# Miniprotein binders against a2bj90: the designs that were tried, part 36

Target 1, 235 residues: a2bj90
Amino acid sequence: MSRSARRKTSALNTVLRVVEVFASIQGEGPFTGTYSVFVRLAGCNLRCPFCDTRYAWSLEAGKPLGVEELVEEIARYEPSLVVITGGEPLLQRHPLNSLVEGLESLGLRVQLETNGILPAPARDEQLWRVYHVVSPKDVPVRVPGAKLHPSWVDYARATGRAWFKFLVANEQHVREVAEYVAKLGIPRSRVYIMPLTPEKLDMKELLELHSRIASLAVKWRLNFSPRLHLLVQLP

## First folded at step 4 (miniprotein)

Design mc1y
Fold by ESMFold2-Fast, scan of step 4:
Order: C-alpha cells, then structure tokens, then sequence
Structure mc1y (fold): chain B 235 residues (1-235), chain A 85 residues (1-85)
C-alpha cells in the first residue's frame, strides 16, 4: 500500500479523545506506589452510581489529540508507568492500539484500566503486550449491563498480564467475589479487593475502611488494593 | 428453564431493536443527546440478552449480540462527535 493512502486511512485511527493527562502516583492495584502518568480517555459504556469520574462519561468531554503528540507529552514526564484509564478506554480501541505502539517503542511500561465489558486483546493487537487491570462491575456492585467478557479470563491465563479488581464494602461482597472468581476459574493471585468509597470520608474513616477491607483480604486469601491517592491527597 | 430464558432474550432483543430505531430517528432530527441515551438503553438490553444466550448454550447468538453491542458503541462515538457541532 502506498504511504499516502495508508497515512490518510490511519489518520482516523490516530486521534484520541483525551480528558486529561497528569502525573501522580498509581494508588490502586498491582503497581500501587509507582510514579505514573495518567491518560484519561473520554467515553464510558456504564453509568455506575458510585462513579468518581462522571465528567469523563461523554466522548464530548475529551479533546481530540493526535497519538504522536500524546506520546511526546507522556514521554516528557519520564514515567515509570503509563496508566491509560477513562471512562472506558476500549471504546477508542483502534487509536488506543496506535498509542500503545508508540509508547512501547520508547520502552515505556503501560497499564490499561478497563471495566472488561468489551473483549480482551487479540494476539495481533498491540494491547496484547501490555498490563491490564480489569474492574468488573457485575459483581458485587451489580451495575446493569456490566457483564465481564469471558475472553478476559482466557487472556489472563494465556499472558499473566491481567488482574481483576473488585470494589467491596463488606464481607458479604468479598464472599460473592470469591464465589465469582472460583466459578470463572480466575486464580486468587490475580484478584484484588478494594474499598468502595461512596462519599467523602474523613481520614480516620477512610483509614478504618481500608483496614477492614485489608483484613478481609487476609481472611479470604485475596490481594488488597488501597486507594492510596485518597490517603495521601493526590489526584 | 432454558425455553423461558430464550423467550426472555428474544423479548429483550425486540425491545432493544425498537430503541435503536427510535435513536436513529432522533439523530436524523438533530436530537443527538436523546438519541445517545436511547442507544445506551438498547445496549443494556442487548447485554442482558447476551447473558441469557450464553447461559442457555447459544454461543452463535451470544457472539452476534456482542458484535451488535460493539458496533453500537462505535456509533455512539459518532453520535457524540455530532454533539460538538
């Protein structure tokens, strides 16, 4: 294919709707504590009642930004980790693969945060090669329409590059998560439980909630994810 | 009862298709915001139908419904782009 024809076609796959780009510490999941740059993509296929980022629900909330420009902006932060989040970043799947290709070319480690409704990466996608934290919303929080795509379990088993992070408020939620992951064949080593923080809590309440959920993680032999950024007052 | 679950899936699909038809008409009239809301409602129904298809051992139907959902999510992106004009 000629370069000019390919260039015109790829232009439709090289623009992302971006809500924000900022440096912080990854506060959640397997890379907690890592100096990261966060790329929040616009658009979401869910309307979770506990959502903290409602401003990203609409694709209109994002500004169109070229992949090449975005890669350069990210690189200036010299991050240990690039966290691509949203909304639901897989709604912009094609240009997202192009972004990942650019970031990998620079040797940057990439983590995607996804609700897992859309299929896991195929082997020929750039997304196949990066880390994924899947946050199912069907269990225990029961958001309508939030069914986990079964391909995520296969992807996790095949690659070892996916973890499953569940919002929990109490022991009954943890029991439901344990039952859910056992039924799907998800290894406990790939499972994180994280405190569901429904409103602004003072620091004592926030720490006590973290302590309770962490204790349940020990009891049920699951991994624990804090919401560290809330405890240290970072974005 | 698998037969009752399939009947429920068919009812959900029919309702979702009607919402998609209405969303398309609203989009053509310039009521893009309302069209997007109806598309999300339709997606919820298709997701429920897909779950029932999988539970009842109809993987071809489940695959077809997932493909429809993915196409609708792409279309929502186009609808939302229209909101900026």
Amino acid sequence: as target 1 above (235 residues)
Amino acid sequence: NPDELIKKAEELIRKAEELVRRARELFEKGDTEEAVELMYEAIELFLEAEDLAEETGHPELADALWRIIMEMLDLIFEFEEHLKS
Scores: ipSAE 0.000, ipTM 0.170, lowest interface PAE 12.7, mean pLDDT 81

Design mc1z
Fold by ESMFold2-Fast, scan of step 4:
Structure mc1z (fold): chain B 235 residues (1-235), chain A 85 residues (1-85)
Amino acid sequence: as target 1 above (235 residues)
Amino acid sequence: NPDELIKKAEELIRKAEELVRRARELFEKGDTEEALELMYEAIELFLEAIDLAEETGHPELADALWRIILEMLELIFEFSDHLKS
């Protein structure tokens, strides 16, 4: 067999399609306020009507970057947290595991943002050892084709390294989330509700929406996720 | 109209309470899967009653009902783990 054929096959497994890499503050979820580097991967298996990152939907939107090169770029920022987001990062599962291995070798903390349609990590994957924020799109926002893979509930219970973050606009949405997590057996301590923010809210409207959803989180005894980056005008 | 909505809420609450009572009996018998199905059904009825309570200006009733739901959710989380065995 030729060396060229083997090298080409290996290279396909070590390249990620990357839309952007930038430093910011994590504005959402359990690590809100953390100095982070965001790695946005290309490609998505959903077409959410409220999506803020439609430019990342196609795999062709991403530049091919080698895992080693990407690890070095991320490390230069000296982040407290590496946030891998996208599109849907698990579409690039194999090279993503290699990226996670490289980042962990440097002692970097990694968080994945995923829609949870693809299966949760298995014990033999590097992804098993990192944090996951799962954003189901089957409730309450009801995106066509979205269904949370049941393995995410088992992963959350087994590891304590997954949280479930839901976009909500009103109290009826919160009720639907409460029923959904009960039906699936998701511990409420692992559940965040977050404001569904329409385009082009002014700062007063944005703060009022945050206040309303936070009040509902208190009422329903769920965790609240802000969209802090929007409030402080960061990317 | 508001009086009729409150009567509907009361009827939903009675149905939900009966489902919870039956679910508890099933838990005692070890019929965990059937018990959980009844618990989820009861939660749907309580959530509808909460909507009616809020719409008719009875926030104290709504608060009482959601406390029941939270206790039921904790029980469901606990017993769903026993189904794996």
Scores: ipSAE 0.000, ipTM 0.109, lowest interface PAE 18.3, mean pLDDT 80

Design mg1
Fold by ESMFold2-Fast, scan of step 4:
Structure mg1 (fold): chain B 235 residues (1-235), chain A 108 residues (1-108)
Amino acid sequence: as target 1 above (235 residues)
Amino acid sequence: GSLEELFKEFEKITKEMIEHIKKAMEAAKRGDEETAVEHIYEAIELSLELIDIAEKAGSPELADLAWHLHETILEMIFAFEKGDFERAEELMKEIEKTVEEIKKIIES
C-alpha cells in the first residue's frame, strides 16, 4: 500500500509543536540585521552544556499548531525573514516541509537553523529551496552525540543555500574549526565563527569577547557572526 | 547506589520506548495516523531521556546506544511517511538488536 497521497493530509505533515513565535532582529549569521519572525520548534536531539534554550528541549514544551494557523500568525508580522529554529527543527521534518511550502506560497524568505546531525534536504523536499544555517556541535565545542551529516557539505555546494556557523571561545577553537572545515572541504566563504557567550557577561565583557572573536576571524580569513540581539538587548 | 538506580531507570525507559515504537508501527499499518504520531513522539522523547540518563551515569557505551536508538527512531518515522514498511521492519530489527546490547551492559 502507498501512503503518498495520505501523507500530505496526515498529522505528521500538518501539525507542528511550537514553543514560541516572536518578532525580533536576526542577530546571527549571514542575515544579521534583518527584521525577522522567529518560530521556535520543540524538541532537540542534543543536550549542549552552553544551551540557553533548555526550555525547548522536550517535544512536550511545544503547543500543537496546524501549519495553516502558524502561517497566518507569521504573516501578521509582515517579516522580511522567517527564522525557523528550536531545539532541532528537523526532528519535525515532515510538517516543517509543509510549513515551508505555505510560507513560500506567500513569498516569504525562510531560514532554518539546524545542528546538522540529521541529513540535509533532498531535492524533492520543500526544505531544499530555503536557506540553512548549520551549527555543528562536534567541533570545537565537542557535544556528545554531535556529528555533522556529510550531506550538508554536498547540499551547500549544490545549492549555495547553506552556511556553517561555529561557536568559539578562543584561538585554539578557531584553529580546530579551520582544520575541520579544510578536512571536510567546506569553503571558507561558507564558514562563520561566532562568540560562545557564557551566561553571565556584562556589556563590556560581551563587547570585548565580540572584538576578540572578530579579530580572530580576520586573522584566519573566516566570516564573523555577532550575537547582535545580545548587544542590543532583544530576544 | 545512585548508579544502580540510574541503570534501573534506563532499562525501564528503554522498555517503555520499545512498546511505543511497536504500537506506532501497528497503528501506521492500520492507517491510524493520529495514534502512530502520538506513539512515535513519545518514543522520541523517551530516547532523549535515555541519552540524559546515560550521560548522568557516566556510561559512554549506554550513551552511544541511546544516540543510536534516537537516530533509528527518526529513520523509522521517515520510512512510515514514505510507506516503506520493509525499511521500517529493518529498522525495528536494528532497535531490537540495540536493546539486546543495552541489556548485556546493564546486566554486567
Scores: ipSAE 0.006, ipTM 0.205, lowest interface PAE 11.1, mean pLDDT 82

Design mg2
Fold by ESMFold2-Fast, scan of step 4:
Structure mg2 (fold): chain B 235 residues (1-235), chain A 108 residues (1-108)
Amino acid sequence: as target 1 above (235 residues)
Amino acid sequence: GSLEELFKEFEKITKEMIEHIKKAMEAAKRGDEETAVEHIYEAIELSLELIDIAEKAGSPELADLAWHLHLTILEMKFAFEKGDFERAEELMKEIEKTVEEIKKIIES
């Protein structure tokens, strides 16, 4: 029996707390440059000092929206990619699996952004079949209480559908990331480093930071993720 | 506020959090998953407030325990969603142990 069938009588399968839905370009990670619709779910299990979306931290920040209604809203954008982000979207795991099922039935490509503290998908979840960008907060800018669930490494190896993305400000951060991924056995081909962008950088400073981190990616033989939306001034 | 005021607020929120966890377990035991998860969501939010208070108090020990509570409650929510009541009971024992450690720090 599927998780949906087991929980068909529960409201858990029908409602998500949603902060915002908007169209933009995916600016980060393996799908950089893709026309996407972003679904920001409410609630987060971390309080990162560098967080750009503090307004999404509380579950109460989201408005309740039915899965079917949300699928219809997303479909109106006609996206090449659906990016489910938050907060931490796995906090709403059950209705999220139902959302993924609905989106997959329309042939839409789905990417989840997660901090990786909660377990990776099991084979019987709809989430098993979609893409995941995991942003561990263990390193280099360690957030108290953050620990990557070990199942994410196994999921990445088994499926090829997970990547690990790290915010870095300098070469010492990149060294710490390299040590971390080696210790956990994360393949380098699945690792992205991305500029940690302080508030109020001008465009010259932003471009210089991108250039510096990209050069470190080449030096350390890791993949580079820009923050393209910041460079082109999109949300 | 003063450190003493922060510790009093921490204790008050911890008590409120535990009441929601107890209600979640009672709901889960009777098969009321919707009520169980609603109470766990409330406990998750309260545990985030505990982290903020511990950080303001400058107590690394309380901050570590508050983060541990938060992650344990989050795992309990996942266990309820999977119908894994054996795991939920294990997590309840871990929560009780962590709360006793918090109580020892605050009351000493």
Scores: ipSAE 0.000, ipTM 0.265, lowest interface PAE 11.9, mean pLDDT 82

Design mg3
Fold by ESMFold2-Fast, scan of step 4:
Structure mg3 (fold): chain B 235 residues (1-235), chain A 115 residues (1-115)
Amino acid sequence: as target 1 above (235 residues)
Amino acid sequence: SDELRELSEEVKKIAEEMKKLIEEFRKTGDLELLKKFMELAYKLIEIALEAIDLAEEAGDEELADRIWELVERILEAMFAAEKALENPDDPEAIEEFIKLAEEVIEYLKKLIEKL
């Protein structure tokens, strides 16, 4: 696709660059176990070494899809939750607000997955009204250049619609997360720790890792997020 | 709009800072300057996204398209910066970053000139 066509399509606030749309179970975070449709948007402002979705990094990886067409496609799955992920969805903030408006008009619940580097939604955005799971890359497994925008803490306190999810491999990582959230004033009730899964683990190793991280969550009085889809072998 | 003019002044300051960082990086090879460039690039993307919304609201599709082109150029420079940080001994990776970063600054200067 030519750059001119891509730029013109993105400038129209009714079009998103979409990598894939599929039904599955939300395996992570506060809505674990929910029948969901995943919408993966193209483009990312980070290049995480542990990223599983490197194919979505480029804006060119996404096909231009009209907001109305996308809403219809999502609605056909009859989901309990729409998970908008990527890449970094907030790179397509303007047309994303239009998508959220369309989905909410159908009574669909929306959750956004974001790295939190770009600012949290403003009060006058449709995005202000949906759920956000923020995955900071500052700590404990730091990605170069990553910094959580401070507006996410304010948004979480003001709305109660944001949670912070951290990848952890051991107790030292959990300690670093605890110090980080205390320093920023993030309530512990809004914090999830999740197992950092290396390359291919067998099922026994995956369960043992989940057990260890869950035990640490109890010890440190934080919430635990599994990677349920990995345990039940869903995408 | 008045808001778009205010953003233009913020963008000028960021462009000047980026230019100085790149000039210093050419002389020193200090990789910490690439990390500072990344911080400025993120701020520039935030401003660009807000400017796109304002341009679209004003019905200026041509301006919105040009700002989207700016976002793509910034992302390319950021990815080149990450590659240079991961491969500091690769002169091709470093030269590609400098080239793309300078292209961002030049594009930005021309864009502001039309505002």
Scores: ipSAE 0.021, ipTM 0.360, lowest interface PAE 5.4, mean pLDDT 83

Design mg4
Fold by ESMFold2-Fast, scan of step 4:
Structure mg4 (fold): chain B 235 residues (1-235), chain A 115 residues (1-115)
Amino acid sequence: as target 1 above (235 residues)
Amino acid sequence: SDELRELSEEVKKIAEEMKKLIEEFRKTGDLELLKKFMELAYKLIEIALEALDLAEEAGDEELIDRIWELVLRILEAMFAAEKALENPDDPEAIEEFIKLAEEVIEYLKKLIEKL
């Protein structure tokens, strides 16, 4: 059997290290506004300075949950979208493929959020069939050790199921993103810029930042992602 | 397996390079070496996850546990490297990174010997 076929047959005995499961609205990226269940997996291969979820960095932060148990918990919410995030969910690639198979068996749509350092899905993985929002940490604020795996560009072109989302604070950051995606051959239609939100912004400052970054998206002909959950005060 | 042995050889080369980087960092304090360490640490995690897939296929529970322990140790060293890069004048942050990086290298050598 292929590795993907063996992963399918191990679903009932496969374990994921899970930090939290909760219902909310997807506030970011191409599915902004969608009623979603968020599944935060433990572990991360980066230590980003402005990370909002530092509590998920350690694999020990996650509770072991069986794939079947997790699928049942997610299904109770009857979500329009299942958002699998982390840390870095691809650190748990094997059980993650099993989770995706279980979710798809119930007709649930899946979106993965990843830093894109680990390779994109192969055609025989369950992950090949789901949506991916890739957040490269190469630019504009370089995170040490971060490097986008080139297979993500190929995956995006082949499937139309990947987008690239960049945190930006100013026009210089947008320029660096534009140069980066042009150099890698990432289509602008697959690129989102999103406000980098520092701590201690009040609502007026948060709206002003969103307005400024959105205006830059128009100027540079890129897509804009809000951080809607912050604007409407949801998790 | 033969595939695990091939990964073991690649891992040994990374461990040797990490050791050289840490030895040079102790002498120079060159922060660019921490960035190089981070790049090697990421590569090591990628290889560890490939090794984990093979260990799962073989049903080797002891090896699975050891590989996860390796991943956790690498992540802790990477966190310490980031703190040292953000606080280059803090000797405690720098020494904590060196300690954790050396612990990763030592654990890796022991793991390779058992393969």
Scores: ipSAE 0.000, ipTM 0.179, lowest interface PAE 13.4, mean pLDDT 81

Design mg5
Fold by ESMFold2-Fast, scan of step 4:
Structure mg5 (fold): chain B 235 residues (1-235), chain A 82 residues (1-82)
Amino acid sequence: as target 1 above (235 residues)
Amino acid sequence: DSEEIKKLVEEAKRLIEEAERLAKEGDPEEARELLYKAIELLLKAIDIARKLGDEELADRVWELLERALELLFELEKRLKEQ
């Protein structure tokens, strides 16, 4: 049997544990405002106290979907961007590479959201070719066990396809982020700060928090990410 | 199926042990491939445990997954240095 045929057969037989697939507007990061399909994968290697998607922590929360079926489902939405998120998508790295291959074959733009604990893609992975928003949880929010893998900095420099998005509540957090990215050699142009939103803020409080963090982004010369979906009441 | 979980966990432990040996012997690329396989088996075991309502067993398997992820992190540092 040919190696190419074997590879194609293997890819078609891969399965992802998927919590949900839905259309919305990307509310965060460098692609804020983009019409997107969100693919939430099950399983997470962290237990962040501020997590708003705890329902995705368990691999059991996801239903098994074949890569081909998932590609077809995503394509029906005709999205400008496919956002692969979850708990931690890189826990399902092998079938995720196959999903990315299928999506790219249709000309779809793919963005992965990751906590950055697992290594960045290698050059021979399909994941090497897509966009990554890395959300470190070691600074400033100090989640136990959350250490950014250093390969993400090299990947960002080599490809220009990674950004680093940090949850911040106040100016001290922004200072810690600035020191952290300087120490690691992460270009400020690749850094976003985003409001750490407590549960159950009213709209006035949510807007005031956004305004405060945005002002800090200007002061510290960092990029600002809103949580636009919260402001416009979308999923 | 508790026997299925046990088999998945035992195979994952074997792969992790082999990966540790390969990493020490200077083959971090092969060690990384074995860890990816171990992680996949552990994720499957966790899923089965939770379907059975055994959250305690699922949590114990997650602890082993965390160890595999830590070893993977150290191997990736070594691969980058090469």
Scores: ipSAE 0.006, ipTM 0.235, lowest interface PAE 10.2, mean pLDDT 82

Design nb4a
Fold by ESMFold2-Fast, scan of step 4:
Parts: sequence; structure tokens; C-alpha cells
Structure nb4a (fold): chain B 235 residues (1-235), chain A 110 residues (1-110)
Amino acid sequence: as target 1 above (235 residues)
Amino acid sequence: SEFEERFREVVEKMKELIERYKKTGDESYLEEALFLAIEAVDIALESGDPKLIVEALLLLAEVLHLLYEKTGDPDYLEDAEWLAEMALEYAEEHGFPELAERARRLLEEL
């Protein structure tokens, strides 16, 4: 069976494991400031592509919700943007394509937050048509086992619907990001740097950190992402 | 640690299933072994222990390779190669020469 064949719908493709659904303001990335509904999907990296049938039902962190029921719940908020996030949303790729189809049928704009470890959408997926903010974990703050799938760079070039967002603490991190994206051929116009916020910052420290990273974005000719929700004290 | 104990228990069960597969040829044992290999990766990632993470990635790649040999599905081969490459990079970065060599040998077989 090809990967395209695996993307065909089945009965199991109509159920998602959902941690939470809530309304807020998108605080990060290219849609910062947008009234959004956040859908946090359950699951950790590396499971779904290898055992979709068992994985969808073995997730303990989320409650099972039918795609149609979830679409109706999201629609009641009347959002300008639907943000699909989680541990890693692409772990539930097959039912996620069904969710996107339902949301698109209502004219809703969809953004996916992903670590980019799993492959980018193929042209025959509903996910091909929505926005993606990819947060690689291999630079500059490395996460064990994390590696950006090379298909994300091709997807970004082909569609113009992907951006790459990096957590940075200092200028050395920004330099490492600049070198990384240059080697992969990612245009600077698709790159965001965002403050790496320690667990305990007061408002003055948070504003100073934002100012410092924003200045580095100007210096290195990259886009800047705030963490607006932290600044305005929203979830 | 609790993570090391949980990891070893899951890996032992996985190896028993692989042996049953070798004796019977029944693909269902490989499917169950795949589920356990994925659980081993989850435990390793939760632990944050670099050595457990590399070991888990290699075990998952090996199960996927067996599934490829049984089914001929190229997606299993592609996933096995990707995981073995990730395991190699991580083993080299953290200084695990025996695990790095195991990853290189697996990549050569693939």
C-alpha cells in the first residue's frame, strides 16, 4: 500500500483524541492577534504513521470525539481562525484530514502547529490546503530524537503555506537558525524567531526579552513572533 | 529509574512476540510487536534519557524492517531508514559509539 492509499478514509478516520477546545487570541506566528479556537490533540511524536488503527484508540490523554461533533463545537465559537495544536497533531493525520475537510466546508481558516518530524502533507490530502507553522526542534534548542522531515521545505516552496518558527534566547541561537535555514534553502521571508521564555519571568523581564529578540530579528532580516498571549495574560 | 524498568519490561514482551513471529510466520505478532516498540519510544522520550531514546529508535526501526520484509510495503522501509538515520545522528551527538555502529549496520541492511 502506498502512502496515498493510506490517506483514504475509513471508519477510524472519523474519531480524534482531543485534550481541549477553547477560544483565545493567536499569540504567535504569522496570524498573531487573530480571534481563534484552539484544538489541542492528544499524543506524542513518532506513533501514528506506524500504527494508525491502534494508536488512535490507545491515546489516554484525550477524549475521543467524532469529527462531525468537533466541527459543530468549533463552529459555535464563530472563529476567524482554527488553530490545531497538541503534542503533535500529525500523529492523528487521517482523522485530521477529515476534520480539515469539515472545517473548510464551513469556510473556516485553519492553521496547524507542528514540530515537522512527520512528513508534510501530500497534494491529495486536505491538509495540503491549510496553513502550517512548523517549529523544528533540531535547532537551536535541540530535543532528543527530533529531526525536521525534508518534505516540509518542498511543501513550503510549492504552496507558500508553511512558515518555520524557532525559539531563541540570544544572538548565537539566531546565527545557528540563519545557518540552518540557508543550508536547507528556506527563504528568510518564511522564518520567524520567537523568544524562548523561561518558566518564571515578571512582566518587565518578559517585555525586555521580547524587545531584545525583536531587535535581533531586524538585525538578521528575519520575521519576529511575539508570545502575545503571555503579554496580555490569555491562555 | 522507573522509566528504565518500564522500558525493559516493554522490550522483553516485544522480543517474545518477534520470536513467536519467527516460529509461526503470523504477521499479527509483528503488528503487536510494532505497538510495543512504539510504547518503548514513548517511554524513552518521556524519560529524556538520550541512551534509551537511541535504543528505542533502533528497536522501532528493526520491527519496521521486519514488517517490510514480510509485506513488501515500501512505507515501512522508508520509516525504518528515517528512524535509523535519526538514531545514528543522536548516538553520534551524545557519544554512544556502540549504538552508532548498530545504526550504521542497520542502514547498510536496509
Scores: ipSAE 0.000, ipTM 0.164, lowest interface PAE 13.3, mean pLDDT 79

Design nb4b
Fold by ESMFold2-Fast, scan of step 4:
Structure nb4b (fold): chain B 235 residues (1-235), chain A 110 residues (1-110)
Amino acid sequence: as target 1 above (235 residues)
Amino acid sequence: SEFEERFREVVEKMKELIERYKKTGDESYLEEALFLAIEAVDIALESGDPKLIVEALLLLAEVLHLLYEKTGDPDYLEDARWLAELALEYAEEHGFPELAERARRLLEEL
């Protein structure tokens, strides 16, 4: 049997549509400042107006890569954290579980970035054991079709491995987020507010926006996520 | 509903091209159908409607299967299997039993 045929018949050779793999610093959320490798998966079930990665929206934006090959590529970076993002990575749930299994077998820490529309992991999934940063798009600026699946709140309470990150532009947005998380019973300690950054900001404007949103985080007793990679000009 | 109308229009054009391909054997109709199937996926993803997304993924898988049958290129078969598997998972997660069954039937043909 050829190597190609053997690979195609193995469960470990499940295929993922991958847009890009690169090393950088995690600029957002609870692991801000961590040396990370980013794996951007193709496909998204939303069309957010302030999306920074519109090039990943189509499934055709990704190259098919085998899980085994992708694990080997990631490992070569020797990262402190593997960030799986996209699009919406849970659209590729089955091969994603296989990828996570491979990464965990190497002792690598994994974080998923998700919009939370698809259900949270079940206990029998490999994804149950990794970290999740959920970015709901139903508040404060509602994206059509966006609705947080209620299982994410249960998952966060059960595991302590999920946080909720919200894009905010002003104090009214923060108020709407505070009302939303209170209604759902999400602990404030698991909530991050992050600046909603328009494309055409100079560095002074970007810093001023970060300062304003950080001040609101203090006022409302919520966690603050910067967009550190934008401030230090990394991808 | 705007997305449903756009989706329906693209799908109808795609089906017409597939029928022309079956009647003539002309590969160019199948290539045009592929372009429309990709457009249908983009419309479905833009809508955020999980039912449209599953339907679009199945249609794209079906076109890729026809391309495999015509060309013998194993990459088309691999892509068709992957998309049909993705459609099945998504249909099961959202409770679409008819679409899940359609995905299983397609996987059996592949």
Scores: ipSAE 0.000, ipTM 0.141, lowest interface PAE 17.0, mean pLDDT 81

Design nb4c
Fold by ESMFold2-Fast, scan of step 4:
Structure nb4c (fold): chain B 235 residues (1-235), chain A 110 residues (1-110)
Amino acid sequence: as target 1 above (235 residues)
Amino acid sequence: SEFEERFREVVEKMKELIERYKKTGDESYLEEALFLAIEAVDIALESGDPKLIVEALLLLAEVLHLLYEKTGDPDYLEDARWLAEFALEYAEEHGFPELAERARRLLEEL
């Protein structure tokens, strides 16, 4: 029997709990503006006060979907990028590696969004070969229980496939981020600051916030991430 | 409370099947126990109770370990290890030292 066929008998290696699958434009991070399919996995190990996707916190929020069926669904969109997000996708690490393997076999590029509390991929994982945007929750807005796993810094240095994205509201937050990344030895070139949007803002307020944070990124010599989907009113 | 009661009922049936497996060596009892372990995970997840979630994940990992010992299928071992590692991390994050210790002991056996 082939290894792939044998794995179909294990639901844990071939089934993911999926909240939603949809096409949009990646609005954040190093791939901003890319036509993407978003795969939101269920479950999260944090309860962030600024979380926009509280509906994904429980693993029960996700419907079980086979890896092969999910790969086929994603492929129908013909995306330039597959964004795997959630909750915390690494909670479903084993079937996630199987998903990545299937997507890579079709030549699709994958980006994972993670809070970085669980360890970075090992070299023998399929996840080692994809892009990762890590959103630490221990600075500048501290979330109880949040702590970046140190292996993410080593992974970023070794592979060049990880970036660190921080939500900031003001210059004090940017200063705290700068101190944090310096202390951990995270290269400045791997750091993005992004506007913190804790409440519903009108379009003028949203644009003004983006402008202020972008100006701070220039001042502090950090990369800037917009929340483009909010500006253009996409999911 | 309703989730706790349903969880306990499923777990007790699962334990009965594991005992029957140990007496007979019949893999069908482990297959049935696996189904119940997955049901226990679903109940725990629906409850949103972190302690029940950790307990359910450890029970599922234990059944998968028994399936690995019986069949030699490495996918069962990989699943068991992944679940035990996640359960350990989750137990530590939520402050469940007894469950964290149980997870560490299971990982040593794997």
Scores: ipSAE 0.000, ipTM 0.155, lowest interface PAE 15.4, mean pLDDT 81

Design nb4d
Fold by ESMFold2-Fast, scan of step 4:
Structure nb4d (fold): chain B 235 residues (1-235), chain A 110 residues (1-110)
Amino acid sequence: as target 1 above (235 residues)
Amino acid sequence: SEFEERFREVVEKMKELIERYKKTGDESYLEEALFLAIEAVDIALESGDPKLIVEALLLLAEVLHLLYEKTGDPDYLEDARWLAEYALEYAEEHGFPELAERARRLLEEL
C-alpha cells in the first residue's frame, strides 16, 4: 500500500487512550540523558511481576485523545525526543502510526518502547522510520505470554533503528541474555543490560546495583542502560 | 474465578459489538470491539491462566481479521496471523486441543 493510501486508512483510527503526557529526561537506553516528552499509552498484553507502571495496564486507565490534539500538546514542550511508552503501545498500532506521522511532519525525533510480542513495523508504516527500544520479557525474567516476534531482529538489522534492552539482577541473568542474543543473531552493539530494581532501594543501594550491572556489561561486552531518572529523582 | 467472570463479561460485550457491526457496517463498532479484545488479553494475563490467555489471543486475532476485511490494511492481517500462530503454539504447548483446532481454523481463513 502506498504511503498516501496507508495514511487514509490510519486516519480512520485517530483516537488514542492516553494515561499521561509529561516532560522529563530519558533515563534509559540509547538516548539516556535526552530532554524528552513521555506519552504513556494505556493497555498492556503482559503482567510483569516487576512492572513500575501497573496503573497503565488497563485501557480504561487512558483517556481518549485525538491524534491532532496530542501532537499539538507534545509540540508545546519543544522536546529533543518524544518517547512513546505504555503499557504496550503497539496494541494501539493504527492510531499510533497516525501520531508518528504528525510528529514526523514537525521534525520531531520519536522513540517507541515495546515488549516486542507484536510484529515489527513494515516499510510502508510511519513506525518504520522511528527508533524502537525492544524489551523482551521471555529472558531472563520470564513472563507468562511473552515471546519476542522474530521480525524485530530482521528490522534491527535492516534499519539500525532497534535496540534490545534486558532487565538483569546478576551475572547468571547476563549469561542467559548473551546466549539468547547469540542464538537469535542480535548484534551485541544493539543489546543493553539494565538493573532490575526492586522496590525500596535507598540511593546508596541503587548506585551500588548500577555499578555492579555496569561492571558486568563491561565484562560481557554489552551496552549498559542506567535508570538515570531514579538516580536523579525525576519522573 | 473472578478473572473468568470478568473475561466472560468483556467477551459478551465484544460479541454484541461485532453483531452490531455486521448489521450496520459501522467501523466504530469494530474499533470498540478491538479495545474490548485488548482488555480481554489484559484480564487473561492478569489471571495467569494459560487457557484464558490462548482464548484472548484468538479473540484479538478474530477482531483484527474483521478490521482487515473492512479496511484492506495488510497490517491487520499480519497481526492477526502472528497472534493466531502464537496462540496455536501456546495451545499445543499447554495441551489445549480444542483451542489449537480453533487457531488452525482461523489460520485457514487468513
Scores: ipSAE 0.005, ipTM 0.242, lowest interface PAE 12.9, mean pLDDT 81

